VH-VL binders against GMP synthase [glutamine-hydrolyzing] subunit A (guaAA). Designs and how they scored, part 28

Target 1, 190 residues: GMP synthase [glutamine-hydrolyzing] subunit A (guaAA), of Methanobrevibacter smithii (a5uk20)
Amino acid sequence: MTILVINNKGQYNHRIQRSLQYLKIPTELVPNTLSIEEIEAKNPIGLILGGGPSIEGAGNSEEYIKHFDIPILGICLGHQLIAKAYGGQIDTSNTESYAKVEINIVNDENLFSGLAPKMEVWSSHKDEVKSIPDDFEILANSNLCDVESFKHTEKDVYGIQFHPEVHHTPKGSTIFENFYEICKKRCNND
Below, E stands for the ipSAE of ESMFold2; O stands for the ipSAE of OpenDDE; V2 stands for 0.75 times the mean of E and O plus 0.25 times the DockQ between their complexes.

## First folded at step 19 (VH-VL; framework fv_narsoplimab)

Design z1 (from y2 with heavy chain K105R; at its last look DockQ between E and O 0.91; V2 from the best seeds 0.77)
Fold by ESMFold2, look of step 19:
Structure z1 (fold): chain C 190 residues (1-190), chain A 124 residues (1-124), chain B 106 residues (1-106)
Amino acid sequence: as target 1 above (190 residues)
Amino acid sequence: QVTLKESGPVLVKPTETLTLTCTVSGFSLSTSGVGVSWIRQPPGKALEWLAHIYWDDDKSYRTSLKSRLTISKDTSKNQVVLTMTNMDPVDTATYYCAHYYWIQRYGIDAFDIWGQGTLVTVSS
Amino acid sequence: QPVLTQPPSLSVSPGQTASITCSGEKLGDRYAYWYQQKPGQSPVLVMYQDDKRPSGIPERFSGSNSGNTATLTISGTQAMDEADYYCQAWDFQTAVFGGGTKLTVL
């Protein structure tokens, strides 16, 4: 019952894994260059696509998004990769975000369970999702970013633009716990 | 081989700022996975965790004391520094620094090696 | 937010099994860690990640963690095991210690 963290070379990928460790969620941080077969061999119950400096450096992440049907959570770059993989628009943000931001939670059923109506998060990005793909819905927004989080309407595929893995996101543990519950429920149904 | 040593002992007056230095040896503060915590123990009382700093400069603080605490490191001096403002007699305690190492599935994600501790007395 | 509650004291005879508990809401969903502290000394890690024993800690020390309670168990207790014992857990990005248990070996 391992969640794999895909290392997209950002500074926070080790913090994602450490956050899961402290929550006693079985996890492994893996390179974004693993083949589909190598990921399958680890029998993951979910994937977290970590942050990184660029889409160009994301290795096989888009391939993972398109191939795997297990729950997927994209954080920062990973959020943007999901949008791109499903036909959304990525562009430079109107305002660069490198600070604490209050997000408005529009839908609290799954990933944001227990967090509505608002949450303080750490945001560190220049790019943002400008338009979400078809078959996605917005879960959260802010004054600075219309798409702080989204979810596929049918699949357990989630994106968040902010960083739940850092001290400056005090309720970040709940995001990871909620994602783990999604993974466990999906696993038990299979 | 890994050792940590707190500066002091120290006598401070109420309202003053405490500065403690933890000098480390046998490891590098920049090694991926390392960290150092400060933990205190008032006389006859329980251990109380204060702050932590990781190799990548990630930091965390005890919530009730966050406004009074600052943790930092100087890798070139092998030092971790704790600053605590507005000291009060209730802050009298032995202060420890402690080693932490964990990355991926390696190491112990706990305080496996402690300094000897230093007594901080807050008096009039 | 776990508050870690330990009994303040426990007494056992030499050779008995000592079970020191650490209670917190859903503590089994976190790893527990245990430290031994003898008078005038710094704490020593004796158990990590619920049930793992650091090098140099005798095999008679073992640990468990389930539901709301972590337990440090010392089988065949010896006079040298007399100490204060603290549990610790990570509350996300911060660490929390229990109040400590004074183990007396009579």
Scores: ipSAE 0.628, ipTM 0.867, lowest interface PAE 1.9, mean pLDDT 91
Fold by OpenDDE, look of step 19:
Structure z1 (fold): chain C 190 residues (1-190), chain A 124 residues (1-124), chain B 106 residues (1-106)
Amino acid sequence: as target 1 above (190 residues)
Amino acid sequence: QVTLKESGPVLVKPTETLTLTCTVSGFSLSTSGVGVSWIRQPPGKALEWLAHIYWDDDKSYRTSLKSRLTISKDTSKNQVVLTMTNMDPVDTATYYCAHYYWIQRYGIDAFDIWGQGTLVTVSS
Amino acid sequence: QPVLTQPPSLSVSPGQTASITCSGEKLGDRYAYWYQQKPGQSPVLVMYQDDKRPSGIPERFSGSNSGNTATLTISGTQAMDEADYYCQAWDFQTAVFGGGTKLTVL
């Protein structure tokens, strides 16, 4: 019953694991270089793709997205990797790299349960998803970014541009709790 | 052996700023997983967590006192500093610094080692 | 901020079992920690992550956490166990302490 955090070498990836620990969620931080078989051997109930400095350094993260049929949460780079994997568009943002942003939650089901209508988040906008891929829907937006969060319409695949694992996102823990619930429900139905 | 020692003024006047220093030995403040918290205890009352600083300089504060608290560290001196502004007699307490360690679930993620504490009295 | 509630005091005779409870919203979904504090001394960690004993803590100390209540149990209570006991949990990146329980060994 473990959620694997895929380390994409972002400065906050360890904080993702720490956040999950504080929430008493079984978790393991693993490198993005593990083979699919190695990931499978861990029998995860969900994957969290951490942030990172570049897509080039994401290792096998995109392969994980394509291969695994379990709940997936992408954070920052992870969010962008999901978009890329499914044919979305990523581009450089004209906004400041790091900032407190108020996001508008347009769909509070599942991942954003209990968080509507707005929440303050810490976001990096160096790169952003400019267009969502087919079979995805927007969950949240902001004045700075139209795609702060999205979800696959049929799969439990979520992306968030912001960082719930930092204290600058006061309600970030709720995101992780909600994702954990999604993971557990999926596991119980299988 | 890990040790922490609090130092600073033992008497502060109302409205003044308290500056406390925690000198640590036996571990590095830059070691991955390490953290230090400040915790206070008014005489005859319960423990109250104030602030925390991690090895990566991430910080957290008690919400009700966030505007008054600043925590920082100097790794070269192995010191953690707490500043608290606008002191009031109600802030009279023994102030402790405590060691924290967490890393990939192998840490205790608790306050496993405490300083002796320093009594700070706020009085005119 | 979540509040952790402890009974203010508990009395036991030597050799009896003492159970100190700590209740809080969502505490069952958080790890509980326990600290022992004797008069004039600093707190000492006696239990972490619900039921794990630090090195040097006697086996008579045990912990559990279910529902929204964590419990520190001291079997075969000894005179030296007389102290204040505080529970603690993390609310994301903030630590929260209970009000403390004074354990008296009669």
Scores: ipSAE 0.833, ipTM 0.917, lowest interface PAE 0.6, mean pLDDT 94
ESMFold2 (binder alone), look of step 19: mean pLDDT 93; pTM 0.951

Design z2 (from y2 with heavy chain Y106W; at its last look DockQ between E and O 0.76; V2 from the best seeds 0.79)
Fold by OpenDDE, look of step 19:
Structure z2 (fold): chain C 190 residues (1-190), chain A 124 residues (1-124), chain B 106 residues (1-106)
Amino acid sequence: as target 1 above (190 residues)
Amino acid sequence: QVTLKESGPVLVKPTETLTLTCTVSGFSLSTSGVGVSWIRQPPGKALEWLAHIYWDDDKSYRTSLKSRLTISKDTSKNQVVLTMTNMDPVDTATYYCAHYYWIQKWGIDAFDIWGQGTLVTVSS
Amino acid sequence: QPVLTQPPSLSVSPGQTASITCSGEKLGDRYAYWYQQKPGQSPVLVMYQDDKRPSGIPERFSGSNSGNTATLTISGTQAMDEADYYCQAWDFQTAVFGGGTKLTVL
C-alpha cells in the first residue's frame, strides 16, 4: 500500500516524501533510474512524479507514465512529463520563476475535493503546459497559466504545475490526502 | 553525543524583542533529515511548539504567532536563532530547543533530544 | 489548529497498568508521539510513530493509535514513572502538543 515518489532531482522532491510522512501515508522516494521491473517489484498503489530542473534529467519517468495503470500524480516537471507522454504541448513561460499564485479550481472532484473554488499555491512557471493532450480535462487554471492542473478523462492520471509539498501551499496536504484516497479506492476495486 | 543549549536574556521588557540562540553539538544542521524546533512551556502549563527549521532551510511557524516569530540557522556556528517580537508577560516561559530526530527511511520523526531550556521572564 | 486532548491527571498503584489517552481530529491519520517530563527536567521522548520505543525506553512502555485516539500504556508502573506525559502530532509542518497528563504513582 505504498505510494512511490519518483525523484526527478527537484529541490522539493524530498519534501514530497516528508509531506506524505506527515500524513501517515506509506511512501518511498526512489530514483527515476529504476527499471520498470524494479518499480513493479515494489507493488505501488500510486506514483508521484516529482519536480526537476529539466526533462532531460527525468530518467525513466515518461516510461513509467506510459507503462503503469495505477494512479499517477505529476508535480511541476512531473506534470509536464504527463503532458508530453500523452502528446500535449510544453513551452517556456515569461512569468516569474517562483511565485504565490491563486488558482481557480474548475473541477473539484477527486484531487481537488474540498478545495474549491480557489486556493493559494506555490508555483514555478519557467515551463508550463500550453495545451492539454487529447482525453484530458483542465482541473484548475490561474491568471498566469491556463493549465495549472489537468486529469485524464478515463484514467487516474493527474498533473499539477504547482508544488503542494511546500509550506507556501497551505492546503497542499489535502492534495496528497485526496490522491491517497484515489489510490486506495483503485486498489480496492482491483 | 547530541546536545543543545539555549542562551539569551532571561529578562525581557514588554514590547521588546526576544532573541534566543540554540547551540548544537554532535550533529550538523545541514545533515539531511535534521531539524531543530523551538518549544516553550509557561510555568505549570503545557508544551507549546513555536517554530521549526529543517536542514534544507525550510521553516514553519505556529500560525497564531507567525507574525512575531523568525527562525534561522548558522551552520558554520552550529546555531539556531529564534526571534520573537513584541513580547508580553503572557510569553513568560521556559524556552527549549529540540533536535528533530530522523530515521533514515522516514523524512520526519520526533524531538528526541532537548536542551535544558532557558526561563525567559517578561516583566516591566 | 487541531487540538489534542489528554486527561489532566491519572493515578495508579505500583505494578498496575496506566493508560494515557490522546484524542484529536484526524489523529488516526497521523503519527502520535509521547514525551515524559519530570519536575524540573526537559521532556524525554518515550514513544514515536504511535508504537515505537526509542532506545533506552523500557519495554513496559507501549503505544497505540486507533480511530482518533492515541494511547500510551505503561505496564507494571513504577514510582519512577511518575511524571507529566505529553502527546504530540504533526499537522502538516506544524507540531501540536496535548495538554499533558500528570501521572501519579500512589
Scores: ipSAE 0.865, ipTM 0.927, lowest interface PAE 0.6, mean pLDDT 94
Fold by ESMFold2, look of step 19:
Structure z2 (fold): chain C 190 residues (1-190), chain A 124 residues (1-124), chain B 106 residues (1-106)
Amino acid sequence: as target 1 above (190 residues)
Amino acid sequence: QVTLKESGPVLVKPTETLTLTCTVSGFSLSTSGVGVSWIRQPPGKALEWLAHIYWDDDKSYRTSLKSRLTISKDTSKNQVVLTMTNMDPVDTATYYCAHYYWIQKWGIDAFDIWGQGTLVTVSS
Amino acid sequence: QPVLTQPPSLSVSPGQTASITCSGEKLGDRYAYWYQQKPGQSPVLVMYQDDKRPSGIPERFSGSNSGNTATLTISGTQAMDEADYYCQAWDFQTAVFGGGTKLTVL
């Protein structure tokens, strides 16, 4: 009953796995070059798509998004990859923007359970989601970015533009706990 | 063999800043998965975790003390440094540094090797 | 700071089984770690990730963790096991120690 963390080569992917370890959530950090069959062989209950320097370096991540029906959480680059895979629009910034930002939580039924109405996060905006596909809804926004988080209306596919795995996001553990609960609920219903 | 040694012992005055140095041997502070914590123990009392620094310079602090604590490392000197401001007699304790190692699914994500400890006395 | 509660003391006779508890809300949803400290000495890790024994720790040490309670169990307790025992858990990015249990072997 493992959540796989897909290493998209960002500086914080090992911190995602460590965060899950401290929460006693079974986890494995894997290369983004694993085939669909190799991921299936690990029998995961969910995927976390980690951050990274570029969309071009995301390996097979878009293939995973399109193929798997298990819960998926995209963090920063992973959030942008989900938006792109479903027809959303990404705006490329010339400079990474790292800032402590207060996000407004507009839907707290799933990923943000217990966190409404507001949450302080560490946000990184090299590429921003400017529009989301029609089959997605906004979960959070900020004055910096209109799309800080989204979910698919029918699938357990979530994106967050901020980093819950860093100390600048004080309540980041709750994001990981909530995602694990989504994975467990989905697994119990199969 | 992994070893850690705290500087001291130290006598400090109330309100002064404590600086403790942990000198490490047998490992690099830059090794992926490595960390070092500071933990204290007042005489006859329980262990109290203070701060941690990871190989990638990620840090964490005991919430009640974070305004008073700073942890840093100097990899070239094999040293981890703790500073604690505004010392008070209640801060009198033995201070330990301890080794940590965990990466992916390897290692022990706990304090597996400790220094001998150093006594810090805050004179009233 | 979250609280991990341990009984302050426990006495056993040589050869008996000692069970040292550490309680906290939903502690079974986190890993528990155990340290032994003899007078005048630094702590020594004796159990990690609930039930894993570090190299050099005798097989008579075992651990469990479920619900609100982690337990360090010492079977066939020996005089050398007399020490203070501390549990520890990670509260996300911070570590928390229990208050300690003085194990006396009579």
Scores: ipSAE 0.727, ipTM 0.879, lowest interface PAE 1.4, mean pLDDT 90
ESMFold2 (binder alone), look of step 19: mean pLDDT 92; pTM 0.944

Design z3 (from y2 with heavy chain I103F; at its last look DockQ between E and O 0.90; V2 from the best seeds 0.83)
Fold by OpenDDE, look of step 19:
Structure z3 (fold): chain C 190 residues (1-190), chain A 124 residues (1-124), chain B 106 residues (1-106)
Amino acid sequence: as target 1 above (190 residues)
Amino acid sequence: QVTLKESGPVLVKPTETLTLTCTVSGFSLSTSGVGVSWIRQPPGKALEWLAHIYWDDDKSYRTSLKSRLTISKDTSKNQVVLTMTNMDPVDTATYYCAHYYWFQKYGIDAFDIWGQGTLVTVSS
Amino acid sequence: QPVLTQPPSLSVSPGQTASITCSGEKLGDRYAYWYQQKPGQSPVLVMYQDDKRPSGIPERFSGSNSGNTATLTISGTQAMDEADYYCQAWDFQTAVFGGGTKLTVL
């Protein structure tokens, strides 16, 4: 019943694991260089793809997205990697990095349960998803970014541009709790 | 041996700013997973958590006192500093600093070592 | 901010079992920690992550957490166990303490 956090070398990746620990969610932080077999051997109920400085340093993260049919949450770079994996468009933003942003939650089902209509988040918009892939829907937007969060229409694959693992996102823990519930439900139905 | 020692004024006037220093030994404030919290206890009352600072300079505060609290660290001096503005007699308490450690499931993510505490009295 | 509720006091005779409870919203989904404090002394960690004993803590101390209630159990209570006991949990990056329980050994 473990959620694996894929370390994409972002400065907050350890905080993702710490956040899950505070929430008493079984978790392990693993490098993004593990093989698919090594990931499978851990029998995760979900994957969280952490942030990172660049797509080039994401290791096997994109392969994980394509291979695993379990709930996946991408954060920042992880969010962008999901878009890339499914044919979305990523581009550089004109917005300054690391800012408090108020996001509009347009779909409060599942990941954003209990968080509508708006929430304050800590976000970096150096890069952002400019176009969502086919079979995805937007869950949240902001004045700075049209795609603050998205979800696959059929799969439990979620992306968020912002960082729920930092204290600047006051309700960030709820995101993790909701994701954990998604993971547990999938596990019980399989 | 890990030790923490609180220092600062023992008497503060109302509306003044309290500055407390926690000097640590036996561990580095830059070590991954390390954290230090300030916790106070009014005479005959319960423990009250105030603020926390991690090795990576991440900080957290008690919500009700956030506007009055500032926590910082100087790794070169092995010191953690707490400032609390606009002190009031109700803030009279023994103030403790405590060691915390958690990193990738290493450590126990609890306050496993405490300082002796310093009594701060707020009075005109 | 979450509130952790403890009984204000508990009395036991030597050799009896003491059970100190700590209740709070969502505490069942959080780790509980326990601290012992004797008069004029700093708190001492006696239990972490619900049921784990730090080094040096006697085996007569045990912990559990379920149904939003954490319990510190002291079997074979001794005179030296007389103290105030505080439960604690993390609400994300915020630490919360209970109101404390004064354990008296008669």
Scores: ipSAE 0.877, ipTM 0.934, lowest interface PAE 0.6, mean pLDDT 95
Fold by ESMFold2, look of step 19:
Structure z3 (fold): chain C 190 residues (1-190), chain A 124 residues (1-124), chain B 106 residues (1-106)
Amino acid sequence: as target 1 above (190 residues)
Amino acid sequence: QVTLKESGPVLVKPTETLTLTCTVSGFSLSTSGVGVSWIRQPPGKALEWLAHIYWDDDKSYRTSLKSRLTISKDTSKNQVVLTMTNMDPVDTATYYCAHYYWFQKYGIDAFDIWGQGTLVTVSS
Amino acid sequence: QPVLTQPPSLSVSPGQTASITCSGEKLGDRYAYWYQQKPGQSPVLVMYQDDKRPSGIPERFSGSNSGNTATLTISGTQAMDEADYYCQAWDFQTAVFGGGTKLTVL
């Protein structure tokens, strides 16, 4: 019952794996260059697409998004990759910025269960999702970013622009626990 | 052999700031997966975890003491430093630093090697 | 911070089994760790990730964790096992210790 963390070369990917370890969620951090077959051989119950410096450095992550039907959570760059893979629009900026913000949770039925109406997060603004793809809905927004989180209306595919794995996001553990529950429910039903 | 040694012992006055240094040997503070915690124990009382610092400079603090604590490291000196402000006689304790290692499923994600501890006395 | 509750003391005769408990809400959803501390000495890790023994810890030490309770079990208890025992868990990014149990071997 392993969740694979796809290392997209950001500064926080190892913190994602460590956060899952502290929550007793079975996990492995893997390179974003593994083939589909290599990922399949590990029999994951879910994927977390980590943050990173650029879409160009994301390796096979878009391929994973399109191929796998297990739950997927994209964090920061991973959130943006999901939007791109499904036809959303991403703006890039000249400079990197980070902010501690309060997000407004507009749907709390799954990833944000128990967290509404708002939570404090650490959010990145270098690249942001400008428009969400068809068949997605917004889960959270903030004063800094209209799309802090989204989900696919039919598939268990979630994106968050913020980092639950850092100390600036004090309730980040609940995001990881909620995602693990989503993964376990899919495993039990399949 | 991994070893840790706390500076001290030290006597501080109430309201003063405590600064403790943990000098490490047998490992590098920059090694992926390494961390160091500070834990204290008042005489005859239970262990109390205070703060932790990781190799990548990530940090965590005991929630009730967060406003009083700062942890930092100097990798070139093999030192981890704890600063605790506004000391009070109830903070009298033995203070330990302890080794931590966990990376990519290897190691023990807890405090496997401890220093000898140093007595900090806060007198009125 | 969450509270990990241990009995303050436990007495056993040499050769008997000692079972030291650590209770916390949904503790079985986290890993539990155990430390032994003899008078005047630093703590020593004796169990990690519920049921794993560090090298150098005798096989008579074992651990379990389910529901709300983790247990450190010492079979064939010896006089040298007399010590204080502390459980520890991670509350996400922070660590929490139990209040400790004084094990007496009479």
Scores: ipSAE 0.744, ipTM 0.889, lowest interface PAE 1.3, mean pLDDT 91
ESMFold2 (binder alone), look of step 19: mean pLDDT 93; pTM 0.951

Design z4 (from y2 with light chain Q93H; at its last read DockQ between E and O 0.91; V2 from the best seeds 0.87)
Fold by OpenDDE, last read:
Structure z4 (fold): chain C 190 residues (1-190), chain A 124 residues (1-124), chain B 106 residues (1-106)
Amino acid sequence: as target 1 above (190 residues)
Amino acid sequence: QVTLKESGPVLVKPTETLTLTCTVSGFSLSTSGVGVSWIRQPPGKALEWLAHIYWDDDKSYRTSLKSRLTISKDTSKNQVVLTMTNMDPVDTATYYCAHYYWIQKYGIDAFDIWGQGTLVTVSS
Amino acid sequence: QPVLTQPPSLSVSPGQTASITCSGEKLGDRYAYWYQQKPGQSPVLVMYQDDKRPSGIPERFSGSNSGNTATLTISGTQAMDEADYYCQAWDFHTAVFGGGTKLTVL
């Protein structure tokens, strides 16, 4: 019943694990260099892809996205990696790299349950998803970014540009709790 | 051996700013997983958590006092500092600093070692 | 900020089992911690992550946490166990203490 946090070397990746610990969610922070077999051996019920400085340093994260059929949550770079893996477009933003942003939640089912219609988040906009992949839908947007969050239409694959693991996202715990519920539900149905 | 010791004024006037220092020994404030919290206890009352600072400089505050609190650390001096503005007699309490450690399932993500505390009285 | 509720006091005879409860909304979904404080002394951690004892804490101390209630249990209570006991949990980024329970050993 463990959620693996894939460490993409971002400054907040350890805080993701710490956040999950404080929420009593079984978790392990693992390198993004683990093989598929090593990840499988851990029998995770979900993956959280952490942020990071670059796509080039994301190791096997993109492979994880493509291989595993369990719930996946991408945060910041992880969010962008999901877009990349499924054919979306990532580009540099003309906005602030980090900022407090009010996002508009356009779909409050599952991941954003209990959070609509708006929430304050700490978001990075150095790079952002400019075009969502096919078979994805937008869950949240903002005045700064059209794609603050998206989800695969058929899979429990979620991306969020913002960082729920930092205190600048006051309701970030709800995101993790909701994702954990998604993971548990999926696990119980399989 | 891990030790913490609180220091600062024992008497503060209303509206003044309290500055407390926690000097630590036996561990480094830069060690991954390490944290230090400030907790206070009014005489005859319950413990009240105030603020926390992690090795990565991440900080958290009691919501109701966030606007009044600032926590910082000087790793080279092995010191954690708490400032609290606009002190009031209601803020009279014994102030503790406490050690915290947790990373990757290792350690105790609680306050496992406490200082002796320092009584701060707010009075005209 | 969530509130952790403890009974203000509890009395037990030596050798009896003391059960100190801590109640909070969905507390079972958070780790509970317990601290012992004797008069004029600093708090001492006696239980962490619901049911784990720090080194040096007697085996007669145990913990549990489910639903909305965490419980610190002291079996074979001794006179030296007389103290105030505080529960604590993390509310994501913040720590919260209970109101404390004064345990008297008669």
Scores: ipSAE 0.929, ipTM 0.963, lowest interface PAE 0.5, mean pLDDT 96
Fold by ESMFold2, last read:
Structure z4 (fold): chain C 190 residues (1-190), chain A 124 residues (1-124), chain B 106 residues (1-106)
Amino acid sequence: as target 1 above (190 residues)
Amino acid sequence: QVTLKESGPVLVKPTETLTLTCTVSGFSLSTSGVGVSWIRQPPGKALEWLAHIYWDDDKSYRTSLKSRLTISKDTSKNQVVLTMTNMDPVDTATYYCAHYYWIQKYGIDAFDIWGQGTLVTVSS
Amino acid sequence: QPVLTQPPSLSVSPGQTASITCSGEKLGDRYAYWYQQKPGQSPVLVMYQDDKRPSGIPERFSGSNSGNTATLTISGTQAMDEADYYCQAWDFHTAVFGGGTKLTVL
């Protein structure tokens, strides 16, 4: 029962996989060029879409978002790709974010379980989600970004704009553990 | 053959800054998956992990000592350097550097090869 | 910082089984690692990722990790196994060692 980390070419994708390894969560880092059939052959219980330099370099990630019904977590670029795939708006932020940020957790039922009301995170981005897609709800915001995290209302599809895999996000391990629990619950219910 | 060797031994005065160099051989500090840790052991006491540096320059530090520690590397010299500020007699210990390798599913993700250790004595 | 607790000492007779424990809250949710250190020597990794032996470590060494406790087991204990043994785990991005167990083979 493996979570696949989709390598979208950012500098932190290996750190996502390493974070999962240290948490004893079965994981594999795979290129974003794998076909749907190649992903299916690995029998994943969830996907994590890693960060990257651009939407243009995201390979098949948008196809994965639209095709797979297993839990999906998008980190940074992956968060933006999910929003785009469902019709949300991505615009350049008023402020470039390269700092530690405190986020306000609006909904702690799933991905943010045990983390409310606030969490310190590392944010490194220029683009942000300005409006969430129709079937999504906000999970967290900050004074710098109205959409720090979202969830699809009916599917286990989550986005976070910040980086849980880095040292500057002290409670990032809980995000990964909560996502793993979501993946495991999905397997038990299917 | 992977080997690591700590500089020293050294005698350091209280309040001074300790600088230790780990010279590595048989592997490159820039190889994906490689890392090096510093671990110390006071005489007759337990091992205490201090800091780690990865090939991609990611770093981590023991929380209680983070304000006193800096780890860095120079890949062209095959060296990993630890500095520890404001030394005190309780910091007297053998200091080790140790090899780490893990990428994807390959490797051990722990300290599989250690240097011989170097004695650091903090005395007035 | 999480604390990994080991008994300070353990004595066994040659040929008997030694079981060295390492306790920590939810330690079974993390990998455990074990190091052997003989007097005057550097530590040597003897078990990684709970139950895997590095090349060159005898088959009489085995490991387990469940709940709050990891265990290094040495069957058919020999005089050469007399050493200090340390467990280690990753607390996310930082490493933590146990206090060590002195194994005496009488």
Scores: ipSAE 0.791, ipTM 0.900, lowest interface PAE 1.0, mean pLDDT 91
ESMFold2, look of step 19: ipSAE 0.742; ipTM 0.889
ESMFold2 (binder alone), look of step 19: mean pLDDT 92; pTM 0.943
OpenDDE, look of step 19: ipSAE 0.887; ipTM 0.937
ESMFold2, look of step 20: ipSAE 0.775; ipTM 0.893
ESMFold2 (binder alone), look of step 20: mean pLDDT 93; pTM 0.949
OpenDDE, look of step 20: ipSAE 0.863; ipTM 0.929
ESMFold2, fold request of step 23: ipSAE 0.746, 0.775, 0.773; ipTM 0.892, 0.891, 0.894
ESMFold2 (binder alone), fold request of step 23: mean pLDDT 93, 93, 92; pTM 0.946, 0.946, 0.945
OpenDDE, fold request of step 23: ipSAE 0.928, 0.927, 0.925; ipTM 0.962, 0.961, 0.961
ESMFold2, last read: ipSAE 0.769, 0.785; ipTM 0.892, 0.898
ESMFold2 (binder alone), last read: mean pLDDT 92, 93, 93; pTM 0.945, 0.947, 0.946
OpenDDE, last read: ipSAE 0.925, 0.923; ipTM 0.961, 0.960

